# Designs tried in a protein design chat: VH-VL binders against Beta-1,4-galactosyltransferase galt-1 (galt-1). Part 3

Target 1, 206 residues: Beta-1,4-galactosyltransferase galt-1 (galt-1), of Caenorhabditis elegans (o16374r189to394)
Amino acid sequence: KMSICVPALFGNGYDAKRIVEFIELNTLQGIEKIYIYTNQKELDGSMKKTLKYYSDNHKITLIDYTLPFREDGVWYHGQLATVTDCLLRNTGITKYTFFNDFDEFFVPVIKSRTLFETISGLFEDPTIGSQRTALKYINAKIKSAPYSLKNIVSEKRIETRFTKCVVRPEMVFEQGIHHTSRVIQDNYKTVSHGGSLLRVYHYKDK

## First folded at step 1 (VH-VL)

Design a13 (framework fv_adalimumab_6cr1)
Fold by ESMFold2-Fast, scan of step 1:
Structure a13 (fold): chain C 206 residues (1-206), chain A 124 residues (1-124), chain B 107 residues (1-107)
Amino acid sequence: as target 1 above (206 residues)
Amino acid sequence: EVQLVESGGGLVQPGRSLRLSCAASGFTFSDYSMHWVRQAPGKGLEWVSAISGSSSYIDYADSVEGRFTISRDNAKNSLYLQMNSLRAEDTAVYYCARDWGSGSYYEPYYFDYWGQGTLVTVSS
Amino acid sequence: DIQMTQSPSSLSASVGDRVTITCRASQGISSDLAWYQQKPGKAPKLLIYAASTLQSGVPSRFSGSGSGTDFTLTISSLQPEDVATYYCQQYDSYPLTFGQGTKVEIK
């Protein structure tokens, strides 16, 4: 069972059609649970209606995001809190959990393999708790939905500085935005992958 | 009108700390990634740090990593740079800059608006 | 890190002259390049982004060209108010890096 955590969504860059595409394409890849953390006051009416539709139909879990202690000396505001909450929600429920935003997609490089087959291969070693994979940028030349299908031209470079993780939630103690910070046991390990089997495509609006 | 106003600069001794602030107005602050860029006297521009609108993505130049901390308070439309263990080489005008990107996710763009800058001098 | 090399480091030209500044990236950056103008004592101002797109309000005498590794900023007819230092910046990947600047003066 695979799930996605979408930590903190607000403002510019998204519309209802892009959200539909994100949910539908990930569902087609075998993602069974999508957890979306959002400040609903920052979303337009169409986006709110779309998220409510998918939440009401049990396709997503929509969580109202509130910044905890933002004036009390808590660093990074709520970024780690939403990631931690999502990690805990998936512990004992989901085999693999992805951390990505609405404009990011995990895609197998080998087209004949499903996402689950690719991930299972990457986690063949049972001591691996986290896989960190390279990011590839997509230029968003067409600004009308569906964005992912219309903007299929990827940039030739691979971004290794900004990476996204897929984890076994039961093996992770502390999850960051770009990497897994700490695993539950000393013999568990975090692996960085160069993008030969799995990539994250990031849609860049210019 | 978009405005970015830096404050908090001054003369500080090596090894001490200083906190810079940037007050933003004229736009929805939480929708934008924000950066700190510095310029040593008579020298060129150097990128220092970035933070996304939600604070979900944060990054630093290697020269300041572990010593500087970027943060923001979206309710106050403010960006901060906590500078610890200051060195003479940190002497520069520090600019607050707005990233043209959406701010919802971390990706590099160009800077469409800059503050006036605040001078930090690290000297004994 | 991607290194940005500007040429020349400084130049002097007459009013009405065509001025060319070049910027070279140590690796391919597509069109992810911006140009800034900085007048003495002032903050930088965005002139051009995506290698060739003029920012709103920038005079048409400014133009940018190039892709990949080699980029050019051209001022077709230099004016007195153009006296400044010009910087290129890549935004292909972090860390963000700037050229060392080109100082433009009137002789």
Scores: ipSAE 0.000, ipTM 0.442, lowest interface PAE 16.7, mean pLDDT 77

Design c01 (framework fv_canakinumab)
Fold by ESMFold2-Fast, scan of step 1:
Structure c01 (fold): chain C 206 residues (1-206), chain A 120 residues (1-120), chain B 107 residues (1-107)
Amino acid sequence: as target 1 above (206 residues)
Amino acid sequence: QVQLVESGGGVVQPGRSLRLSCAASGFTFSSYGMNWVRQAPGKGLEWVAIIWYDGSDKYYADSVKGRFTISRDNSKNTLYLQMNGLRAEDTAVYYCARDLSYDSSGYDYWGQGTLVTVSS
Amino acid sequence: EIVLTQSPDFQSVTPKEKVTITCRASQSIGSYLHWYQQKPDQSPKLLIKYASQSFSGVPSRFSGSGSGTDFTLTINSLEAEDAAAYYCHQSSSLPYTFGPGTKVDIK
């Protein structure tokens, strides 16, 4: 029911271990499909093998891409192309789609609730097409073992500059990198409430 | 149409307390971090305190840490600043200011300000 | 804490002249620098965010540039309504800090 779109993967700052941790942790939270967009020619051999393994085992859909235009200035056309493609792949198929990077994890604030229960609560109003959530930075690496949230130390600041969305794909007309730009119908709404029930944790290198 | 309206300023004696309020309208208050910024008569702007969108994190300027408390009531769209142990150097116009949406802590909208005078 | 310094402190300018105000940070702040205008007995108003992005409704004669430690606010052709104090502000790290301000008068 739930899927993730990873609109771009770059070798700088990522490695095979990070990819494994991202896929395994999100699978444990109930994510059924992860769509990863990348230029495989720019990835090291270990990263390529890892992505192929998960693709072959139907845990991810790996999409090899080359942006037709350089992103330059205010109009980031190339980046929006991968976001748009992923949105369309999930329309009519997935109930909730998350847009995040390999460094970012959606985590319920109420620990006794599953991710699906938390998301269902956020979308209780059927006119809500998109939920925008602020990031909280973690000054920690995810090491070889999966990280438990109770062992994570977060920075005091909540980052509103770079936010991430979870959407109902069928209700979204235009999705941006950090926000939902337009919904399908005038009576549908986007909500930016910052994280009373759901937060995004972004990992920084120690 | 964003509006921020401060109230609660006045004249107080040193060592006493005062509470400021900021009533917000025209936007989803619970989606924005909020700040207090002050300006002493004839002087420049000084950042005082910030509270995140859900009230979970707060930070203060060293000059007021331990004496001032920032808080918010998202159900009433209201921001507060509780000022204890007031000193002459706290005399200033206090502004309520909203964090930029999607773009951190620049202040896109400000209230009209409320004057706090600490004397005698 | 990051200290911001502005120059000049005061500038008296003939209408239609170009005004340049500089802001320097004691350490690199990337592009997390914002400019505000404050007229007498009024609240500050955002002019430029993130060093170079104009805020909505701000006249095109206002522009910002710079990154790292050196930043500039330019008023390309000063109008009478531009007589005000101008402040830079950094949002790179807590505690947030403001520059001391530059007063611009029309002579």
Scores: ipSAE 0.000, ipTM 0.451, lowest interface PAE 15.2, mean pLDDT 77

Design c02 (framework fv_canakinumab)
Fold by ESMFold2-Fast, scan of step 1:
Structure c02 (fold): chain C 206 residues (1-206), chain A 119 residues (1-119), chain B 107 residues (1-107)
Amino acid sequence: as target 1 above (206 residues)
Amino acid sequence: QVQLVESGGGVVQPGRSLRLSCAASGFTFSDYGMNWVRQAPGKGLEWVAIISYDGSNKYYADSVKGRFTISRDNSKNTLYLQMNGLRAEDTAVYYCARGEWLGDAFDIWGQGTLVTVSS
Amino acid sequence: EIVLTQSPDFQSVTPKEKVTITCRASQSIGSSLHWYQQKPDQSPKLLIKYASESFSGVPSRFSGSGSGTDFTLTINSLEAEDAAAYYCHQYSSLPWTFGPGTKVDIK
C-alpha cells in the first residue's frame, strides 16, 4: 500500500480542477490514501465540495491544520509540523509514503512499469529507508532570461534545490520538506538518485 | 555500471587551446547537471564550471570566466570543456562530476585527465 | 564568493581513534554542504551530503553534523583504509567552492 502526504497548504491558489486531477491521477497510479493538510476556513466553496466528495469516498483524509499565529516565513515551519504528523499516521499502516503537493507528481521513467513496481525496485536493499527523487520543473526554461546568468542560475538553483522523497515510514525518525533528516537506526540509509527510474514533475504557475 | 570517462588532456603551450570530453554511460545523462572540477598537482579541489541538464544554464569560476566554455551533447551522452588562452595556473587534473540533480552533490566522478601548460 | 576553511590541515591518528574535521563558512549556508574523500592517486568520492546525510555505501563510522557556518565530519573509529584527504563543498551560492582539505594519515 502506497500513500501521499500533502503538507500544509495555505493561500497558494490551487483550484478544484487541480485537486481533482491530482487525486484521480495518483489513484490511477495505485495510491490508496492521500493525506491533505489544509486550513479549511481559507478554502473556497468549490474546493471544499471537491475535498468533501473524495473524503466521503475514503480516497483522502482531510486534516484541518490552523496555525495560532500567521506571518511571513511561518509556512515552512507549518509544513514541517504537518509532514511529521503525516509520517506518524502512516507508520505501521503504509509500505511507501510520498511527500509532494498538488502541483507535483511522482512518475516512473520506464513507462512499462507501474509506480509500485518502480518503488519496490528502488527499495530492494532492505536497509534503505528513504529515496530522494530528482525534480523536473515543467516550463522552467520559459523563466530564463535575465540580465545576469549568475543571478538567474543562483536564484533558480536556490528555488529549485528542493527534492521530494518516498519513504518506508517505519524506518524514518525525522522527515523534512526537502529530504529525510534522520532514520530510526544507524544502519538504515537515505539515498538519492537523479531521475533514472523515478521523477517528480512540478507544474508551477504561481 | 555508472561511469564517467574524461579524455583530451595533454601538454600544451601557454596561450593555446585544448578541448576536454567526458563520456557518460550507465545512466540517463540528460537528467543531470554536470560539473568540471580541477586539482593542481599536490593541491586541493577547485570548482570550474556547471551546466544544467538541458544545457540552458551555465556558470563559471572567476578564474576561467571568458576563457573556458562548458557544453554538452545529450544525444551523445558527452560533456565538453573548451579551454582557450591557457595559462600555467590552469595546469591540473580535470574531473568530470555528476551533480545529483541541478549540479548539486557530486555523486559520480570520472578518473580525471591531466592538462599541463608549460613552455 | 563563499570561503570555506578546514581544520586541522593535517593529522596523524592511531587506528580505532575518533577523528573530527571541521569546516567553517564565511557566511551562513544552511545545510548546503557536502563532504568528499580522496585517496592518493584516486578520484574524490562523496561521503556525506546536505551536511548530515550518508551517501549510499559509505561505512557507518562516517557522520556529518552542523548548520549555518560550522560543520563537522566525524570518523568514529579510524580504519587504515580511511587515510585520505577530506574536502567540504558548499552549494549555497555560485560559484561553488571547496575547503582547502584535511589530510588524515595513519600512525
Scores: ipSAE 0.000, ipTM 0.443, lowest interface PAE 14.9, mean pLDDT 76

Design c03 (framework fv_canakinumab)
Fold by ESMFold2-Fast, scan of step 1:
Structure c03 (fold): chain C 206 residues (1-206), chain A 123 residues (1-123), chain B 107 residues (1-107)
Amino acid sequence: as target 1 above (206 residues)
Amino acid sequence: QVQLVESGGGVVQPGRSLRLSCAASGFTFSNYGMNWVRQAPGKGLEWVAIIWYDGSNEYYADSVKGRFTISRDNSKNTLYLQMNGLRAEDTAVYYCARDYYGSGSYPDYFDYWGQGTLVTVSS
Amino acid sequence: EIVLTQSPDFQSVTPKEKVTITCRASQSIGDSLHWYQQKPDQSPKLLIKYASQSFSGVPSRFSGSGSGTDFTLTINSLEAEDAAAYYCHQSYSLPLTFGPGTKVDIK
């Protein structure tokens, strides 16, 4: 069972079409639950309607999250708060949890392997609690119909300064935006990969 | 200024056809979904059909399904409704209405409406 | 299909009185409910979107509330120019549907 945590979404960086593409493509890869944190009072009606459609169809869990202040420092702490809440919701329930935004996709490097097979391989060592994966930028938006990850055009360079994680929730004590900060036990490991088996594709559009 | 202008209405006998047009101006037509809504004399509003911003999808009310066809020409900024097999109960003022900006994913509210064109089906 | 019902069918009111129109959905539609005003011999105009959001240029005397199955349009102090039919509309699922309308007239 795999799940995704989309941390607090603030500002105007996404539209309804992006949300549809994100949910549909991740569902095709075997993601069973997507946890989305939003300030629903600040979303436009089309985005609310799209999120509601998927929530009613049990594809996502939509969590309303509003910060009392709008300063940059509060935004960072708000993202950490939602990441922590999502981690706790998946502990004991989900085998693997991904942390990514609406413009980021985890994709296997080996095309013949499913996402679950790739992730299971990365976690063969039972002491590994977290896998950190580097970003690869995508030049073009994914088409809305039919949804497919086979025809993605990406840049050749891998961005190691910005990474995203997939974790075993029960083994993680503290999860950050770009990395796992602490594991439950001293003998558990956090591992980094440069994109050899798994890549995170990130759109360059606004 | 957003403007929608319907045309093509008139008086026809049952079983015949009419084609309605809606000319759009004042906005990027190809970015919006479009709808047809009708209103029988002295009655309320009844939704008829929707077409997505790029023409890739359409949906119809059961009362007109199989008889009416919604289409659009984004190069001409024009919406169409082809009405076949007309019946007395199709008598109504037909409005074109613009869907919420970015409604390619799903229908929304109608922020602007045309003036309407009257279709009378009478023997 | 989702059926919308409105109450009252007709209301004749004195100027400056408060008018309340209700719309009830046959199933939960969240906040995907919109209100339109249609004056005699004119096209409908959007008043309120997503249950409570006023459309631009709409007078502040118009307000909307509700969620799920029960929705209300309120005209806080009726003006002569508000004599019109008012329709609710759901965009939650296809086919799209309208309520039967409420006619508001001035005494």
Scores: ipSAE 0.000, ipTM 0.444, lowest interface PAE 17.4, mean pLDDT 78

Design c05 (framework fv_canakinumab)
Fold by ESMFold2-Fast, scan of step 1:
Structure c05 (fold): chain C 206 residues (1-206), chain A 121 residues (1-121), chain B 107 residues (1-107)
Amino acid sequence: as target 1 above (206 residues)
Amino acid sequence: QVQLVESGGGVVQPGRSLRLSCAASGFTFSTYGMNWVRQAPGKGLEWVAIIWYDGSYKYYADSVKGRFTISRDNSKNTLYLQMNGLRAEDTAVYYCARETTVDYYYGMDVWGQGTLVTVSS
Amino acid sequence: EIVLTQSPDFQSVTPKEKVTITCRASQDIGSSLHWYQQKPDQSPKLLIKYASQSFSGVPSRFSGSGSGTDFTLTINSLEAEDAAAYYCHQSSDLPYTFGPGTKVDIK
């Protein structure tokens, strides 16, 4: 069982179509639950309607995260708080939890394997609590429906600075935005993955 | 006994090249990310470069990008730093340092003794 | 890049007194902050990893705390051998960065 945590959204880089693509494609990969943190006062009507549809259909858990005031420093602390809240919601419930934004997708490199099979293989060592994966930018637009990741075209280079993680929630004490900061026991490991078996595809700016 | 030993430092004129080596012993070198960190005389620590455990990824500080090349030979348990186009501001003690885990982002638990590079006319 | 600032830049302390060194990050780094000790003419040595975890063999008088952007290294009872420069280092993003250092001298 796999879930996704989408940390607090800020700014206006997303629309209803992007949210639909994200949820549908991740559902196709076997993601059972997506936790989305938003300041719902800042969402347009189409985005609110879309999120409500998926929430009502039990595909997402929508969490309203509204700060009393907004400053750069407070914003970063708020994003870490939402990551922490999501980690705790998945502890004891979910086997693997992914941390990625609406424009990012975890995809197996070996096409004959499901996402769950790929992740299970990466976590074969039971002391591994976290896998950190580099980004790859994609240039292809994804059709609205039927949704498919079959012919995604990506850039050759990888972005290892802005990595994304998949974790075993029960083994993680503190999760950061780009990496796992602390595991629960000293013998638990965090591992960086170069993108040979699992990649994170990131939409390139249009 | 886990150990890192740097070599290859010396006095060199501006514009020339030097190659530093770091010999690892007492641990499985091929499973650790490695860093180069430098320290100018009387100054603080400055991170220079990192290389992943398998050599597949490298990253450099902006001050050395395009001039320095980090590499490793896991069969020889040795890390290298090829320094080209040396400048007076590159004068420093150069340390190699091991990451605390088998990936390349998480701290530095073992350091070498350092090797001095002096760039002067 | 993530900029680390340390305070104070220099501190002269009487033996057995408590020393507090702070490190501030320009953005949230979770707990991905590490502390190093460097004695004159020696290599840096890891003291505290991940903000608060003591590295093996480090005396119990050293402790770390903090998360996000504000971190503290504490030496509860300064010994003569603790006269050194202390550096914070973030491993949250590349490039890695170090703080400018805090020099601790004995009075």
Scores: ipSAE 0.000, ipTM 0.447, lowest interface PAE 15.3, mean pLDDT 78

Design c06 (framework fv_canakinumab)
Fold by ESMFold2-Fast, scan of step 1:
Structure c06 (fold): chain C 206 residues (1-206), chain A 121 residues (1-121), chain B 107 residues (1-107)
Amino acid sequence: as target 1 above (206 residues)
Amino acid sequence: QVQLVESGGGVVQPGRSLRLSCAASGFTFSEYGMNWVRQAPGKGLEWVAIIWSDGSNKYYADSVKGRFTISRDNSKNTLYLQMNGLRAEDTAVYYCARDSYDFWSGPFDYWGQGTLVTVSS
Amino acid sequence: EIVLTQSPDFQSVTPKEKVTITCRASQSIGTSLHWYQQKPDQSPKLLIKYASQSFSGVPSRFSGSGSGTDFTLTINSLEAEDAAAYYCQQSSSWPLTFGPGTKVDIK
């Protein structure tokens, strides 16, 4: 039904608690498959144990991706390669696939709507292959995990230059980090919206 | 400092068309979803349509779906409502309203003064 | 469609008295309920958002409460300037809907 692709995990912005929060909250929203691409050499023991627990219990698909990539405009941290691999894994299997990181959450603005209901509405036009969603920063005021989404204060402005996508994988030919680059047929559409019905919340330390 | 100014209302016969405009100022128009809300004389408020900040997606009340089209021009800071196949029941003051972005959003934090549309039979 | 019902539909009140307006939803809407004030010949103004949060510049005599299906707007001590229609609105489900309104007048 719905899946998430978490592209190549690089750097030190994440910990085991954030991973638990991410998996549990998305599962509660109706996400049935979560594909996580990891560089094992950069993971601490707690993160490794957490990911193995969820993988062993068939809650996530953990993919080891340890090859370094060139970062000069041809490749970015292996993210394009992992995005492509994930897109292909979901083609013919999943109705909607989200591309987001561990610190990003797709959340319906209308609270009584499920994530699936919100996404189905956004894809009402059957020629739409990709929805690009503006992201909204959350003030770093969280003192304990798991984080609560109920009373989080977010910045007023929506960031449209840095966006995340949800796609019908069977309609997408080439998926980028921030946007869908090519669709399979010339009559298929890539659309964007500013967050009145669906938002991506990004945790921010400033 | 946020201002919304509607225009384009008037008297029109059933079956004809009108286009309403809403000129926005005092904020970055392209960052906000916009709504049309109407109020028939002596009646309550009725939500009509929404358009997302970049203009890509829209939702309509069942009573106007297929007849009205919401659109926007972010380069001109202007919201539009194209009303076709007008009926006596469409007689109302039409307000444009901005969505709030605080705490999951949804409330309309600023409203225009409204423009009256009268569809005579 | 979520239907909102308001009571009373009309209330005539002496200045300084407490006014209570209720809004009931046909289905649970969490706290996604907002209150608007509309004075004669004026556009609506946001008063309370998400059941209990005051909008900027709104006098402290206005307060909101409730969750699920039952919501209340309270004017603690009515002033002459508060004579207006009051509308609740839900943002929980499509289509967005308003209550029928409650008119508050001064005796």
Scores: ipSAE 0.000, ipTM 0.435, lowest interface PAE 17.0, mean pLDDT 77

Design c07 (framework fv_canakinumab)
Fold by ESMFold2-Fast, scan of step 1:
Formats: structure tokens, sequence, C-alpha cells
Structure c07 (fold): chain C 206 residues (1-206), chain A 122 residues (1-122), chain B 107 residues (1-107)
């Protein structure tokens, strides 16, 4: 039982087609619930229509998130607030929760194993509450690559300063945008994974 | 364990000054914005002031603007409220309260102190 | 400033009954509404944040709902320990404001 949290996002890089591919691809991977945070008043009509379609069909939980402060003085455009809200929504409901944006995908390295099997292996130590994985940037040559896992052919670089997390929501006290900040109990662990079993691919925007 | 402990309250005459302190422990104080909230005897909660995690910004309720100053010392994990020109209407229990998130100010006060009573005689 | 109003002002309830408290904002505040519980001579405690998210350790009988201008706090089955004042609070814009409170007593 796996879910994804897509934190609040502002600016370029998102259109209806990208959202469709993100939802469909992750559903094929075994993701049962996708929580999407957005300010609906700032979306164009095609994005609103697409999100409503998936929400009406129970494929996503759409949360209308409005920032209380103006752009001046707001750092990450609400991402930390939405990450925390999403973590709380999954506590007691979901076994594993992923935190990634529409242009990021968690992919098993061993292709014969499902995403759930891979994640279960990473969490075989029951004291592990969070797994942190470095981003891999894909080849800019394939600008339409987000539309298929089959199109991920080459990697540009691995960026250890930028990571994404998979967590057991019931074991995490505080979640950051790039890492887990605090776990519920002192004996729970936050572990960094080097990318040998699970990778997160980032499609760079330009 | 997160704890907030207020001190500095007492009885004071109108027009005088008091300084309240709030000692924080159990969390990284310098990562969170802090608030002061007051409650007059038998009445409801009233927000007083906020200070950003690094002390770079402050905001005040109109009722205290120009008279009260919120400040913090991150090296000592302590929040302060300097109250000048005190009036009878400032009589209240003063609570310090922690914001829930370290990046975006959302106002979910996840921890509160025990409060300190300020009585302005008149 | 954003004004919050609560209803009812006071409610006396038999144990195990359902309690509903309403908070209305003078303008839209999205989901930036939080609920606090305060027992006599005690500090307030965060109960529900972002209109509908339970704080850690809060009993499942408490739930919140609403968005925009109309918000509700529900106690599904009142327990003796729930006798308290309940306050809504908006953090949509400065100055932050609280509702006037709703006092819940047990018969």
Amino acid sequence: as target 1 above (206 residues)
Amino acid sequence: QVQLVESGGGVVQPGRSLRLSCAASGFTFSDYAMNWVRQAPGKGLEWVAIIWYDGSNTYYADSVKGRFTISRDNSKNTLYLQMNGLRAEDTAVYYCAKEGLYDILTGDFDYWGQGTLVTVSS
Amino acid sequence: EIVLTQSPDFQSVTPKEKVTITCRASQSIGSYLHWYQQKPDQSPKLLIKYASQSDSGVPSRFSGSGSGTDFTLTINSLEAEDAAAYYCHQSYSFPYTFGPGTKVDIK
C-alpha cells in the first residue's frame, strides 16, 4: 500500500499532459493514492479539467492549498506546509509514502521486482522510518521522456545535495522537502540509500 | 520533549514596563517562528505578536503596536516581550506559542507555555 | 482584519452525545484554520490544524471540516475529559485572529 505526496508547486513545467502521464505511470507501478496540492485559482482550464477528472474518478486526492502570505517573504512556495499536511493524511492509512514532484519518478533498479517488493526490501529493518535517495538527472536530449519509463536511457549526473524520500508515515515526526527531519522515537532510523536498489529520476526543466 | 516556560509576569502600575521571557527546550529553537498570545481573565485568546525564526521580521496586533517589542536570542533559546506603556486592558495571562513548521509561517501553534500573569492595576 | 465568529457560545451535553461547533470567517481563508482545546486553568492545546488534520495524539472522536469561510469541529461521542473551551484560529493573514470561543460542559 503505497501513496505519493506532490507538494504545492508554483511556476512553469506543468501542463495537463504531464499530469496525466504522472498519474497513469505511477498507477502502473502500484501506487494506490496520489495527493496533489495546488492553488486551483492559479491553474489554467485544461489543468483544472484534468485534475477534476482524476479526482472524480477517485484516482487522486486534490487539495486546494492557498498560501497565507504574499510571494515576498515566502521561501519554498508552501512546499514544507504541504509535505507536513500530506504526511499527516497518510499516518495510519498508508504503509509507504513517497515525496516527489510531477517530474520525478521512483524506479526499481532490478526490473524483475515490483516497486512494492523493492521498497519492502529497503525497509526490512523495522526500525527504519525513512529512506533518502539522491536524484539522477536524465538526458536533456529526450525532452518527452517523462511519458515513459522505457525512454529513460541515460543519466546526466547524481546530485547528493538534492534527495527524495520514501517513509513509513507512522514513524516520522517532521518531514522536510529534501530529507526527513525527525522520527517519532529515538530508536527509529533515517537511512540514506546510494541508488543500488532504488533510483529517483528527475527530468530537468528549461 | 518540547517545553516552553514563561517568566517575568507580575503586578505593575499603568504606564510602567515589564519584560517577559520564554525559555525553550526540546527542539531547534532557531528553526521556528515564535508567537505571544494573551488571555484576559475570563475572556478569550488574543494574538499579540510574532517573530521570524532568525529575528529578521516581526508583526504586531494593532492594540500593542508601538508599545510592545518582541525579540529573541537564538544562542540562549529564549523569546522576549518588552511591554511599555502598560494599560489596564493589557491585564492577561501571556503565553508563548511555537509555529508548527520551520519554513512557512502557517500559524498552527503546536506547543504552548504554561503562561505568566501580568496584572496592570487601575 | 479577519473576524471569526463561533456558534454556539455555550453547549451543555450529556456524555456520549455528538457535539458540533461552527466557525465562520469574514472573508475566505482557504484551509488556514486551526482548532484549540483549553481546559480551566490550563494552556490551550492544538487539536486540529489546516481545517481537517488531527494533531498527534488527538483522539479519533475529534474531526474538523470546511474551507473558505465555513468550518466545523465535531466531537463524535463526548467524553467527560472533553469539557473545555474550544477556539478557532486563522493564520491566513496578519494579524492572526481567534474566534471568541465555545464552552462545552457536561450535564
Scores: ipSAE 0.000, ipTM 0.441, lowest interface PAE 17.2, mean pLDDT 76

Design c08 (framework fv_canakinumab)
Fold by ESMFold2-Fast, scan of step 1:
Structure c08 (fold): chain C 206 residues (1-206), chain A 119 residues (1-119), chain B 107 residues (1-107)
Amino acid sequence: as target 1 above (206 residues)
Amino acid sequence: QVQLVESGGGVVQPGRSLRLSCAASGFTFSSYGMNWVRQAPGKGLEWVAIIWYEGSNKYYADSVKGRFTISRDNSKNTLYLQMNGLRAEDTAVYYCARDRGYEYGMDVWGQGTLVTVSS
Amino acid sequence: EIVLTQSPDFQSVTPKEKVTITCRASQSIYSSLHWYQQKPDQSPKLLIKYASQSFSGVPSRFSGSGSGTDFTLTINSLEAEDAAAYYCHQSSSLPWTFGPGTKVDIK
């Protein structure tokens, strides 16, 4: 039902432990498939082994993506290209698709509700094609198993300048990094809820 | 050097047709959406049409729907605007502009080509 | 379609003074608002993208702010080379639309 698109990964900002935590926590929340776009040439051996393990176990779809350049202001284009590819892969296949990086987690505000229940509520209006959610920074270090969303220590301030989206892929024409740019029909709508029911937690280095 | 160069403008009578071209260089043309934007003498900017990077998704301003056709040839790094049924109100400088999506807008513009529709 | 309005239509300013241009959208466009500068007989140039992010090579005296329906372009200390028309543009929803423009002249 639910999938995640992880757009192009640049540089060495992540390690194998972060990838493991990301996949395990999202699997616990009911995510059935995670699409990961990486430049395999930039990954160390541990990250390659980790991604291959989850790919072999059908938890992720690993897509090798090579960027031709990294000039000032061009990294957004690389991410938009991978976001577009991922949107198309989920159209007609997945009910809800999330767009977030390895250091970001969509989490229900009401802890007694599942992620699917929260998302279903947000998409109750069938003309809604996209939900935009504000970021909230967390000060937690990556932990090894057992994985849990307990003990999330977050900053009080919600980051509204940067947001992440959950969409119905079949209703979206163009998806951006921070919001849905176009829906396929004029009567479809994009909605921002300001983080009241769903939040994106973003890791901070400590 | 990233460049867009328009051509094909000129003086044409109402009801006639004209095809504009925009030659791209210095970037991977096939990875970007492309816009046509026009500006009537002494007036502001008016968006005309967009074509997405793959070439099949296209959208037009209501003022040109049914008369103008945007197209591209990624093998030639060239964008086109076929203008049919030209009217006096289509008189403008026509710019091609690279589309970087919702976060960037239009970051590279050509020099423009003047289209004058008059009797 | 989303309609953009700009204020003021025209402003004549002494060098070194602060210039503020406002752009308003008929419905929420989030942060998908971009600002362009067009000098006489020249093509438009991107100044500020995504409401508040400076485009490469743009002088620090230019800044943008706002979200939703209300956006502002500020030129903190006007230089002679800043005499131009300024346009806002939304890329939140097709069709794309531009504001009518604000002309900034030097006294």
Scores: ipSAE 0.000, ipTM 0.455, lowest interface PAE 15.5, mean pLDDT 78

